# VH-VL binders against TSET complex member tstD (tstD), part 4

Target 1, 154 residues: TSET complex member tstD (tstD), of Dictyostelium discoideum (Social amoeba) (c0hlf1)
Amino acid sequence: MINSLLITNNNGNIVFSKYYSNINDEKQSEYEKLLYQFTKDEWVNSKNEKHLVTEFSGYITVFTNVGDLMLFLCGSEEMDELALSDVFFPIIESLKDICKKKGVTEQNFIEQIPKFILYLDEIIQRGHLDQVQLESIQNYSSLKHDQPIKKDNV
Below, E stands for the ipSAE of ESMFold2; O stands for the ipSAE of OpenDDE; V2 stands for 0.75 times the mean of E and O plus 0.25 times the DockQ between their complexes.

## First folded at step 1 (VH-VL)

Design o03 (framework fv_oberotatug; at its last look DockQ between E and O 0.13; V2 from the best seeds 0.00; counts 0 for: pae E 12.7 > 2, placed apart)
Fold by ESMFold2, look of step 2:
Structure o03 (fold): chain C 154 residues (1-154), chain A 123 residues (1-123), chain B 107 residues (1-107)
Amino acid sequence: as target 1 above (154 residues)
Amino acid sequence: EVQLVESGGGLVKPGGSLRLSCAASGFTFSNAWMSWVRQAPGKGLEWVGRIRSKTDGGTTDYAAPVQGRFTISRDDSKNTLYLQMNSLKTEDTAVYYCTTGRYSSSWYLFDYWGQGTLVTVSS
Amino acid sequence: DVQMTQSPSSLSASVGDRVTITCRASQSISNYLSWYQQRPGKAPNLLIYAASSLQSGVPSRFSGSGSGTDFTLTISTLQPEDFATYYCQQSYSTPRTFGQGTKVEIK
């Protein structure tokens, strides 16, 4: 199961986040800052379409750069690197597709977030079905899209 | 290029009403949370309230001094944010800024501010 | 409501000085603290979010630190364009609240 997707700009500022677990916005922001601090030394070594893997707080996270964005996909304890990569690649390709003409930049991505959410929901729903088939069928009768993460700001 | 342009400020007597507008351009307005912030002459900044994007529920929140008197609304077809101010008091005298905030389901601060419009409430 | 108290209310400094401004919250706000700069006659603009993260395009001479209740904005080498009023703002709880401001003026 996917715990979260985070997308940052090249300064490490969060541009997009979606959490599939029940944690409050304060703890999510703390997690996001800690994840960036952990991975910033790997920033120069990241390459488009080649992902890096790390363990953070007991969970496996895959991450890479795409254009001027960095993407982080965090799985539950039950997901391994291979399963995460199978979800990560389609997410990367979707990001490239929505930004194709102008390239993957922070400003272009922000304009395309509503479309990205549709692609992401489809990918996560497909991945959820695949995860259920690999582990158990008895606990699932339907899949639902998660609500967007809510955060107060000015 | 992102632009926010406030209008509708002016002189009004206590107890009166005024509607401010904020015309937005250069971004997908319907994806943004929008806020009003005010600043009394020579004083600091005060948050007035916020309206979420429709995709995040379209709901509003207000600071206590304006709750029940001010109403924030948006017209996504016109890319316009509104502040309806009723039962105005002299302490509502301020420059009113419209600002952007969260962009759709992102935590990223989409931090743009208009130039402000002056509201003066006096007898 | 969460009250934000800045110190000092004003200060005089010269170009090249190191400037520090403190902000204290009336309750823990974790790192949900932003710093804004407002030049005279202009709208504010964001410098720092999440207590220590620089907004895109902000010079590296600006830095933020702290968590919980006590926060600091530092300008390592003051420049002529940095003479302005600075505000902290919490986004932990609704309503959002600002500090009273710190005016940095030419000595």
Scores: ipSAE 0.000, ipTM 0.512, lowest interface PAE 12.7, mean pLDDT 78
Fold by ESMFold2-Fast, scan of step 1:
Structure o03 (fold): chain C 154 residues (1-154), chain A 123 residues (1-123), chain B 107 residues (1-107)
Amino acid sequence: as target 1 above (154 residues)
Amino acid sequence: EVQLVESGGGLVKPGGSLRLSCAASGFTFSNAWMSWVRQAPGKGLEWVGRIRSKTDGGTTDYAAPVQGRFTISRDDSKNTLYLQMNSLKTEDTAVYYCTTGRYSSSWYLFDYWGQGTLVTVSS
Amino acid sequence: DVQMTQSPSSLSASVGDRVTITCRASQSISNYLSWYQQRPGKAPNLLIYAASSLQSGVPSRFSGSGSGTDFTLTISTLQPEDFATYYCQQSYSTPRTFGQGTKVEIK
C-alpha cells in the first residue's frame, strides 16, 4: 500500500501532502520533520528520474527531484522498493503536464494544485496504483468536472 | 525492432556448470533491467532472477531455488546479459529465456522475450 | 513469497467464445499483475500490465481486471490464434512469481 505523497520546495517547506493511511496530525508532523532532517543533504545530489531510497520506522520512502520540487513517496513494509518507485513515473509525467506553461516551479505548482489533485486521484486510489498512462489520467480526471448546465430563459 | 537472442545451452552433467548469453539489440540495453525466466519441459514459467540497470544500482535478485548457485551479470559495452549456472541439478533442466524489464525512468512493463535456449542436466 | 494460483488449469473453447481466466495471489499485490500469452513452441508475450492496461499492439478483445488478490483475464471473442497457455505474474514483491498457467485448447 502507498502511505503518503509529500512535495517540498528546495528549502524543505512542504507545499503539498496527501496521506492515504489513517495517521493523526501529530504523527504526520513527526514524519515530516524526520524526513526533512534525514534527506536534506541528499537534495543537491538528486536528479530528475533518479530515485533514492531510505527507511523510517519500518516504512520505505523513495524520493526524487522534479524541477524545483522534491517528491517523497512512502509505502508499507510489504512493498518492493521498485514497485513503490514505479509510482513516480505517472506522477512526474502528470506534474510536467500540468506545469507545462511555466515549468515545474514552486509558484506554478501551487497554482496548479487543484488540477494535480484530480490527476493524482486517477493515479493512486485508496493507496493503490491505478492509472499509469498520461492520456488515460487526463481523460479520467476530466470526468470529475461537472459541466455547467445551461438553463432556459424564463 | 527489439531482439533478444539466447545462446550457450546444452547437455551438462549434475554438478556441472554452464554459462548462458543473451545478445540484445534494438533498444538502449544499458538503461534496461534484464531478467531470466525458465520453463521445464511441459511445465509452467518460473522466474530465475533479474539484474537492474547500472543507473538503478546494478544489483541482482534471485528466486530461492537458484540462490547461491546462479549468477546474473551484464556487459553493457557488448549489449549482452549472462547467466552463470553452477552446481547444476536435474531439476534445472529447462528452456531459459532472457527478458527485458523496465527502464530506469519507466513504469511500463515492456517485456520482450528471446526465443530461449535449452539446458539439459542429465547423467 | 507471493504464491499465484490460476483457475482453471485448462479449458476447452470454440472460436467466438468468451473466455475468462482467474488468478489469485496469496496476499494483496495491489494492481502489480501482468498477463502473458504463450503459443505452442513460442516464447511468451505480454498482454496486460498493471492488472488492466493493454500492452501496445495487443488486440482489444483482451482485457484485464481486479486488484488486491483476485484478478481476471477476459478474451471477449476467441480467435484461432488465441489457443495458447496464459500466465499471470506478480511484480509487487521479489521474487517475481508466475501462476501455474491456464491452457486454452480447441473443443
Scores: ipSAE 0.006, ipTM 0.539, lowest interface PAE 12.9, mean pLDDT 80
Fold by OpenDDE, look of step 2:
Structure o03 (fold): chain C 154 residues (1-154), chain A 123 residues (1-123), chain B 107 residues (1-107)
Amino acid sequence: as target 1 above (154 residues)
Amino acid sequence: EVQLVESGGGLVKPGGSLRLSCAASGFTFSNAWMSWVRQAPGKGLEWVGRIRSKTDGGTTDYAAPVQGRFTISRDDSKNTLYLQMNSLKTEDTAVYYCTTGRYSSSWYLFDYWGQGTLVTVSS
Amino acid sequence: DVQMTQSPSSLSASVGDRVTITCRASQSISNYLSWYQQRPGKAPNLLIYAASSLQSGVPSRFSGSGSGTDFTLTISTLQPEDFATYYCQQSYSTPRTFGQGTKVEIK
């Protein structure tokens, strides 16, 4: 099934990561570093929302650029490209939705991560069973603790 | 507003035990990786350990100096993080900070900190 | 464990000065490096993450650079509130480790 979701900025800096397997920090960090390097030439010149597919480290990986961010969805061998894309689509749409007011930028996304997590959890939970519609996920937009969290200035 | 409030610090003798608590609010606690970081008086910062979110396995990691003596746990229903400290040593004397990496997994940044609670281990 | 070494341990500067602090990792940590500021009697605050990304709410006079083993925190124009101790921290591996700190004092 789904192995991981990674989101980076245009410089390859990790902005968000979610692993659905239990691996240690060193392996995760190494994986992220190598994945970025492996795919860099592909997504640097890619257009927004173009789904790219590769196999990396034994995982089928679907990745795309959305605004200032790159998204990587990695699946196990039992998932084909189509299956991954079915899960990837609502993730992308969710990202666009939560950032619709200010645009898909690193800063704007970070402020909306609490909401994104809620959407992601729902997508992954449902995505394994059926294609998730954004409309159904948006029903959770009123849930507790989905507001942007602000920090005082230094 | 994100708030982390540590409590339970105090004076304890070597070999003693103490339990710290961290009350969290202003964010979805259950989704957050939580950590303890300590700072001895006049010294630098030292990572103590962490606990992952339940969805990420809920597992814990510890720094070598506290391994086997300290235990990190969480009660998501109470939005509370705990640090059980056993077999305390004088070198454990420090301000203990509760921290969160609310948006991080492997990256795991300490983006929010409590004000800390002082633990003094002395004869 | 990854060892983090900051330089200098302390420095004196005046308001308006450009301040540079370096951090070296004992091994490559890619860009898994953060910078924190700690004012006296206060908890640390995150300034920079991923080596060069500015944390929300942090003034633009703060910047970070570097990758691999060598990293730099720069304060372009030092302000009165910037007199504090700064720490680098790697998030590449467990255990998480900090530099020993750099105290920025008023000249």
Scores: ipSAE 0.270, ipTM 0.778, lowest interface PAE 2.4, mean pLDDT 87
ESMFold2 (binder alone), look of step 2: mean pLDDT 92; pTM 0.925

Design o04 (framework fv_oberotatug)
Fold by ESMFold2-Fast, scan of step 1:
Structure o04 (fold): chain C 154 residues (1-154), chain A 125 residues (1-125), chain B 107 residues (1-107)
Amino acid sequence: as target 1 above (154 residues)
Amino acid sequence: EVQLVESGGGLVKPGGSLRLSCAASGFTFTNAWMSWVRQAPGKGLEWVGRIKSKADGGTTDYAAPVQGRFTISRDDSKNTLYLQMNSLKTEDTAVYYCTTVRGYSGYDLGYFDYWGQGTLVTVSS
Amino acid sequence: DVQMTQSPSSLSASVGDRVTITCRASQGISSYLSWYQQRPGKAPNLLIYAASTLQSGVPSRFSGSGSGTDFTLTISTLQPEDFATYYCQQYNSYPWTFGQGTKVEIK
């Protein structure tokens, strides 16, 4: 099970967070600061989308750099690095796809967050991996986003 | 203003049982992971076990020396943590501290940010 | 289990001294290390977590450093209330383990 996806800029400021676990806002903020402190010395080693891993108390987090953003994916103890990387791959590809015209920058990603949420909801359902093929993710996300609002009984 | 107040310590004979309580206030107990840490007289600190919040599964884990003999539980309606100690041995003699554990669902950070005053358990004939 | 070894086990110091205490892990623990202070007859209190982050309310004379296997706690200017036993603790691997403690005594 996937516990969370966090995306920060290169200064460690959160630009996006999605938790699949029950955590209040105060604790989320505190955890986000601690995660940055735990991993920041290793960020330089994540260039070119190299997956890095950190583990504590039986939970595993994979993290990497994409453009101007850092991504962190945390899984429960039943997931290993390979399983997390399998989930991470379609997330990274989706991020690159939605940002393709202007590049993966903090500002462009922020503008694309609504579309990213639609992609993410096709990849992860209730903390579990669903769609891994970019074409399928694009098709289902586009259909949902572009469906016209219809009036009842018209 | 976080407060943890332990009670229930005392003298017990080897093979006996004892239940410790920890009354919590000043934070949202229901969301907190909790732990017990002990300290034998004149010795260092030793982790006993922890319990997750109910939202995180309410599961428990224990250090090997107490596994099968001690049980950690919580009553969120009373903001109280418990340690049930069975089959007590002389080497269980220690001050038992109630602590909060910094951890969240999927993020077991494992450091102890707040501590109670402790309660002494003496196991002796 | 990850074994935590502190050095020295005890030291004598005077108010105003700079004090350093070291902690070594038997295997790599990254920065998943905390430091606690225990004054005589009192409960421990958290000083530092994540190797170098000060807990709220802890005086700035306390600082932590290190990563991997070697860690240091420094008290820049020892105060009367700092005569206590100090413990390191790793939280990288289950079970969570403490060092044996370093007692800071009046010289």
Scores: ipSAE 0.000, ipTM 0.531, lowest interface PAE 12.4, mean pLDDT 81

Design o05 (framework fv_oberotatug)
Fold by ESMFold2-Fast, scan of step 1:
Structure o05 (fold): chain C 154 residues (1-154), chain A 123 residues (1-123), chain B 107 residues (1-107)
Amino acid sequence: as target 1 above (154 residues)
Amino acid sequence: EVQLVESGGGLVKPGGSLRLSCAASGFTFSNAWMSWVRQAPGKGLEWVGRIKSKTYGGTTDYAAPVQGRFTISRDDSKNTLYLQMNSLKTEDTAVYYCTRDYEGRSLLYFDYWGQGTLVTVSS
Amino acid sequence: DVQMTQSPSSLSASVGDRVTITCRASQSISSYLSWYQQRPGKAPNLLIYDASSLQSGVPSRFSGSGSGTDFTLTISTLQPEDFATYYCQQSYSTPWTFGQGTKVEIK
């Protein structure tokens, strides 16, 4: 199961967070603090969207750089790096799609967060990978953004 | 400077109870996560349990052999850590060490230890 | 639970010797490993944390290495005060577990 997705700017400030597990605030804060400390020295190695991995406290986190943002995807239980990377690809493609016109910058991403949430909800459902094809993600997120009853009646 | 002083150990019969205390000084006790580690005579080290600082919820964790029988608590106004031991077994015979945990990158390394207090559980 | 296995259980050495102690985890623990020294009749003291970081006040003859499942503690030039029992500990996941110890005895 996927535990969380965190997105930070290049200074490590969180601009987006989504937790899929029932982790209390204390545990979330500890994870976020340790994540920055364990990964900051390796951020330069994530250039060109290379997937890097770090492990601590029984969690595996895959991370990479996209534009001006750092993305961190955390899994637990049976997740390994390859399984997390499979989830990472549709997330990265979705981020690029929603930021296409102005580029993947902190400001543009913040403006697009509502749209990103709709895409993310198609990719991950209850901590599990669902949709991986960008076209399907776009189509289903559009149905949820609009009135579903009206779309279903077409 | 940093001192941890255990007390309360002694001889107790199986099924009995004991409360251990650890008096801390030389650091801000209220910010520290604290653990108990025990060592049976001639044996190795075994973690017993820990308590987080109040800023991190003051929650406790226990090793399976003591879960449900032992309770860790703290009194920040007295800079004191406690271990309440109930339903004691002969297997609980050990020197009990109070230790300070670190939070952060090096999770739960025990940087300061008390000198220990001996608990003997015998019929 | 993460199980920690130390090798050897004991060894005999002379002052001036290079001593190596190994520790193996039953699963990957990244670098979340500490080493402790316990002299006879005394409380343990921290030597190394985060697999390779030397604790303040610990002599430079002590060093740690490794990651994942395999770790080593090295004493480059054994001194009389180093005859003690050494323990590794994983801090990756609860319950926190120690190796069974390695006793370094005088030859």
Scores: ipSAE 0.000, ipTM 0.492, lowest interface PAE 15.5, mean pLDDT 81

Design o06 (framework fv_oberotatug)
Fold by ESMFold2-Fast, scan of step 1:
Structure o06 (fold): chain C 154 residues (1-154), chain A 124 residues (1-124), chain B 107 residues (1-107)
Amino acid sequence: as target 1 above (154 residues)
Amino acid sequence: EVQLVESGGGLVKPGGSLRLSCAASGFTFSNAYMSWVRQAPGKGLEWVGRIKSKTDGGTTDYAAPVQGRFTISRDDSKNTLYLQMNSLKTEDTAVYYCTTAPLWFGELSHFDYWGQGTLVTVSS
Amino acid sequence: DVQMTQSPSSLSASVGDRVTITCRASQSIYSYLSWYQQRPGKAPNLLIYAASSLQSGVPSRFSGSGSGTDFTLTISTLQPEDFATYYCQQSYRTPWTFGQGTKVEIK
């Protein structure tokens, strides 16, 4: 399963975090600091959205640069690099779609976080990959805002 | 205050078996990744294998020289780590150390603690 | 498997000397490197983790540096208790592998 998605600016400051496992704030902060220490020297090699990988304590994290942001996707247990990269692609496409008019910058992303959450909820459900097609993600995220009936069968 | 105490070492003939135990205290054992590392007399350190916490699947990994002959297990109710050694070879003669591994989500984070070691001698 | 090579295999030094030990990985391990000290007849003790982070309780005279394939352990002012064997270890991929060790002995 997917353990977490973290998005930072180029200085390593967290802009967005989503944890799919029930870990406490102290352990989240520790993971975030160590992730920065383990990856910072390789961030330059993630240019042009090249996926890089790091592994510690049995967790595999795939990371890349998109615009002014660094993205980190962590999987647990039996996930491998290829499976994580498959999840990473629709996340990156969604980020670019919601930021398309002003570009992928820290400020613009922060303004678009509510839309990003809706897209993310279509891509990952309870730590598992669901939707990968951008058009489907757009359509289903739109429907949730206009839902007249509470029960949805998706 | 973290303590790891190994036991079960001794003299055994080639082809024999031994079971090592490691009693842990001073930390939340159930959250810890545990490993065995060995050191042949006068030689360097060699990783034997590890076992993950149950939260991370409780799976085991082994170094090639011991794969298929050694089995690592844990009993979280007793705070004890085990190494079952079968089909022992003279090359397995070493001091065996119980160690903790860094845990990003556990009680011990990037701390590596070692026991005192227990000597296993495989000799004809 | 990632192969770890230390240099030198042994060195002679005096109390107060600055000592440096190097460790090379056969492929990039980023910053997934730890350093251990083993005094005669005792278990190893962790000194440095994540290439440059000092373990709690370890004297500040110990420091680590490097990334990728080349790493260094430095003891700024050698003390009597520092005569020991030092090992580097990569934690990038299993199987975890150690260098062959560097023995620091009295000159």
Scores: ipSAE 0.006, ipTM 0.538, lowest interface PAE 10.7, mean pLDDT 82

Design o07 (framework fv_oberotatug)
Fold by ESMFold2-Fast, scan of step 1:
Structure o07 (fold): chain C 154 residues (1-154), chain A 126 residues (1-126), chain B 107 residues (1-107)
Amino acid sequence: as target 1 above (154 residues)
Amino acid sequence: EVQLVESGGGLVKPGGSLRLSCAASGFSFSNAWMSWVRQAPGKGLEWVGRIKSKIDGGTTDYAAPVQGRFTISRDDSKNTLYLQMNSLKTEDTAVYYCTTDRVYYDSSGYYPLDYWGQGTLVTVSS
Amino acid sequence: DVQMTQSPSSLSASVGDRVTITCRASQSISRYLSWYQQRPGKAPNLLIYAASSLQSGVPSRFSGSGSGTDFTLTISTLQPEDFATYYCQQANSFPWTFGQGTKVEIK
């Protein structure tokens, strides 16, 4: 099971977070502090979008840089690096797709968060990987807003 | 004031069993991950195993030399950690330390083995 | 398993000296390295965590550095109470593993 997806800017400030497991607010805050504090130096050396893997407190976290953003994907202890990479790939492709025109920057990503949430909901269902093909993610995200109730955009 | 107090050590014959206890106070035991670390006389430190908090799954992990022979458990109502040691070998002779791995439950940061008890000596000899 | 190797295994130094101890991991452990001090007859105590973060209450003469596979513990001005054995420990990959220890004897 996927425990969380966190996205920060280059200064470590969280721009987006989603937790799939039932974790209290104190634990979330501590986890977020620890990840940035202890991976900051390694991140500087991995700006070419390589996945880095570490096991911290029994959980496995994969992280990478995409444009001006830092992405952290945390899985439960039964997952390995390969399983997390399988989940990570469609997330990164979705991020690149929604930020396509202006590039993957903090400001552009913030403007696209509503669209990103729709994509993410197709990729991960209840903490489990569902859809991995970008075209399918795009199509299914669009279909969810086919009958909107006071919603302007997908 | 954080305190960890080990007990239950002593002399035992090869093939015997012992149960060690670690009484914890001064911190939120139920939220802490706990480990056992041992040190043979005149030797270095060797991690034995750990147990996660119940909130984080309550699972246990062991070093290869003790896998299948030792069992770690906890009683959060008594703030006590246990190490059940079976099929003891002379190579298990060591001081056994109870330690905390207090990640995620406070804002002070990562402390992988931040508190240690004073240890209890286990001697396996004929 | 990640193997941790310390260098030197022992050293002798005088009060006031700068002492450097190194720790090498068999594979990258990022910054998930802690240093412990064990005085004769006592339990170990945490000095440094996350490679370079000083534990509360530990004197500022202790410092740590490094990332990846190579790590260093430095004592800038050795004091009599610093004669002890020092251990590094990785917490990046399960199982947790310690270095073999470095014994610091004051002259």
Scores: ipSAE 0.000, ipTM 0.476, lowest interface PAE 17.5, mean pLDDT 78

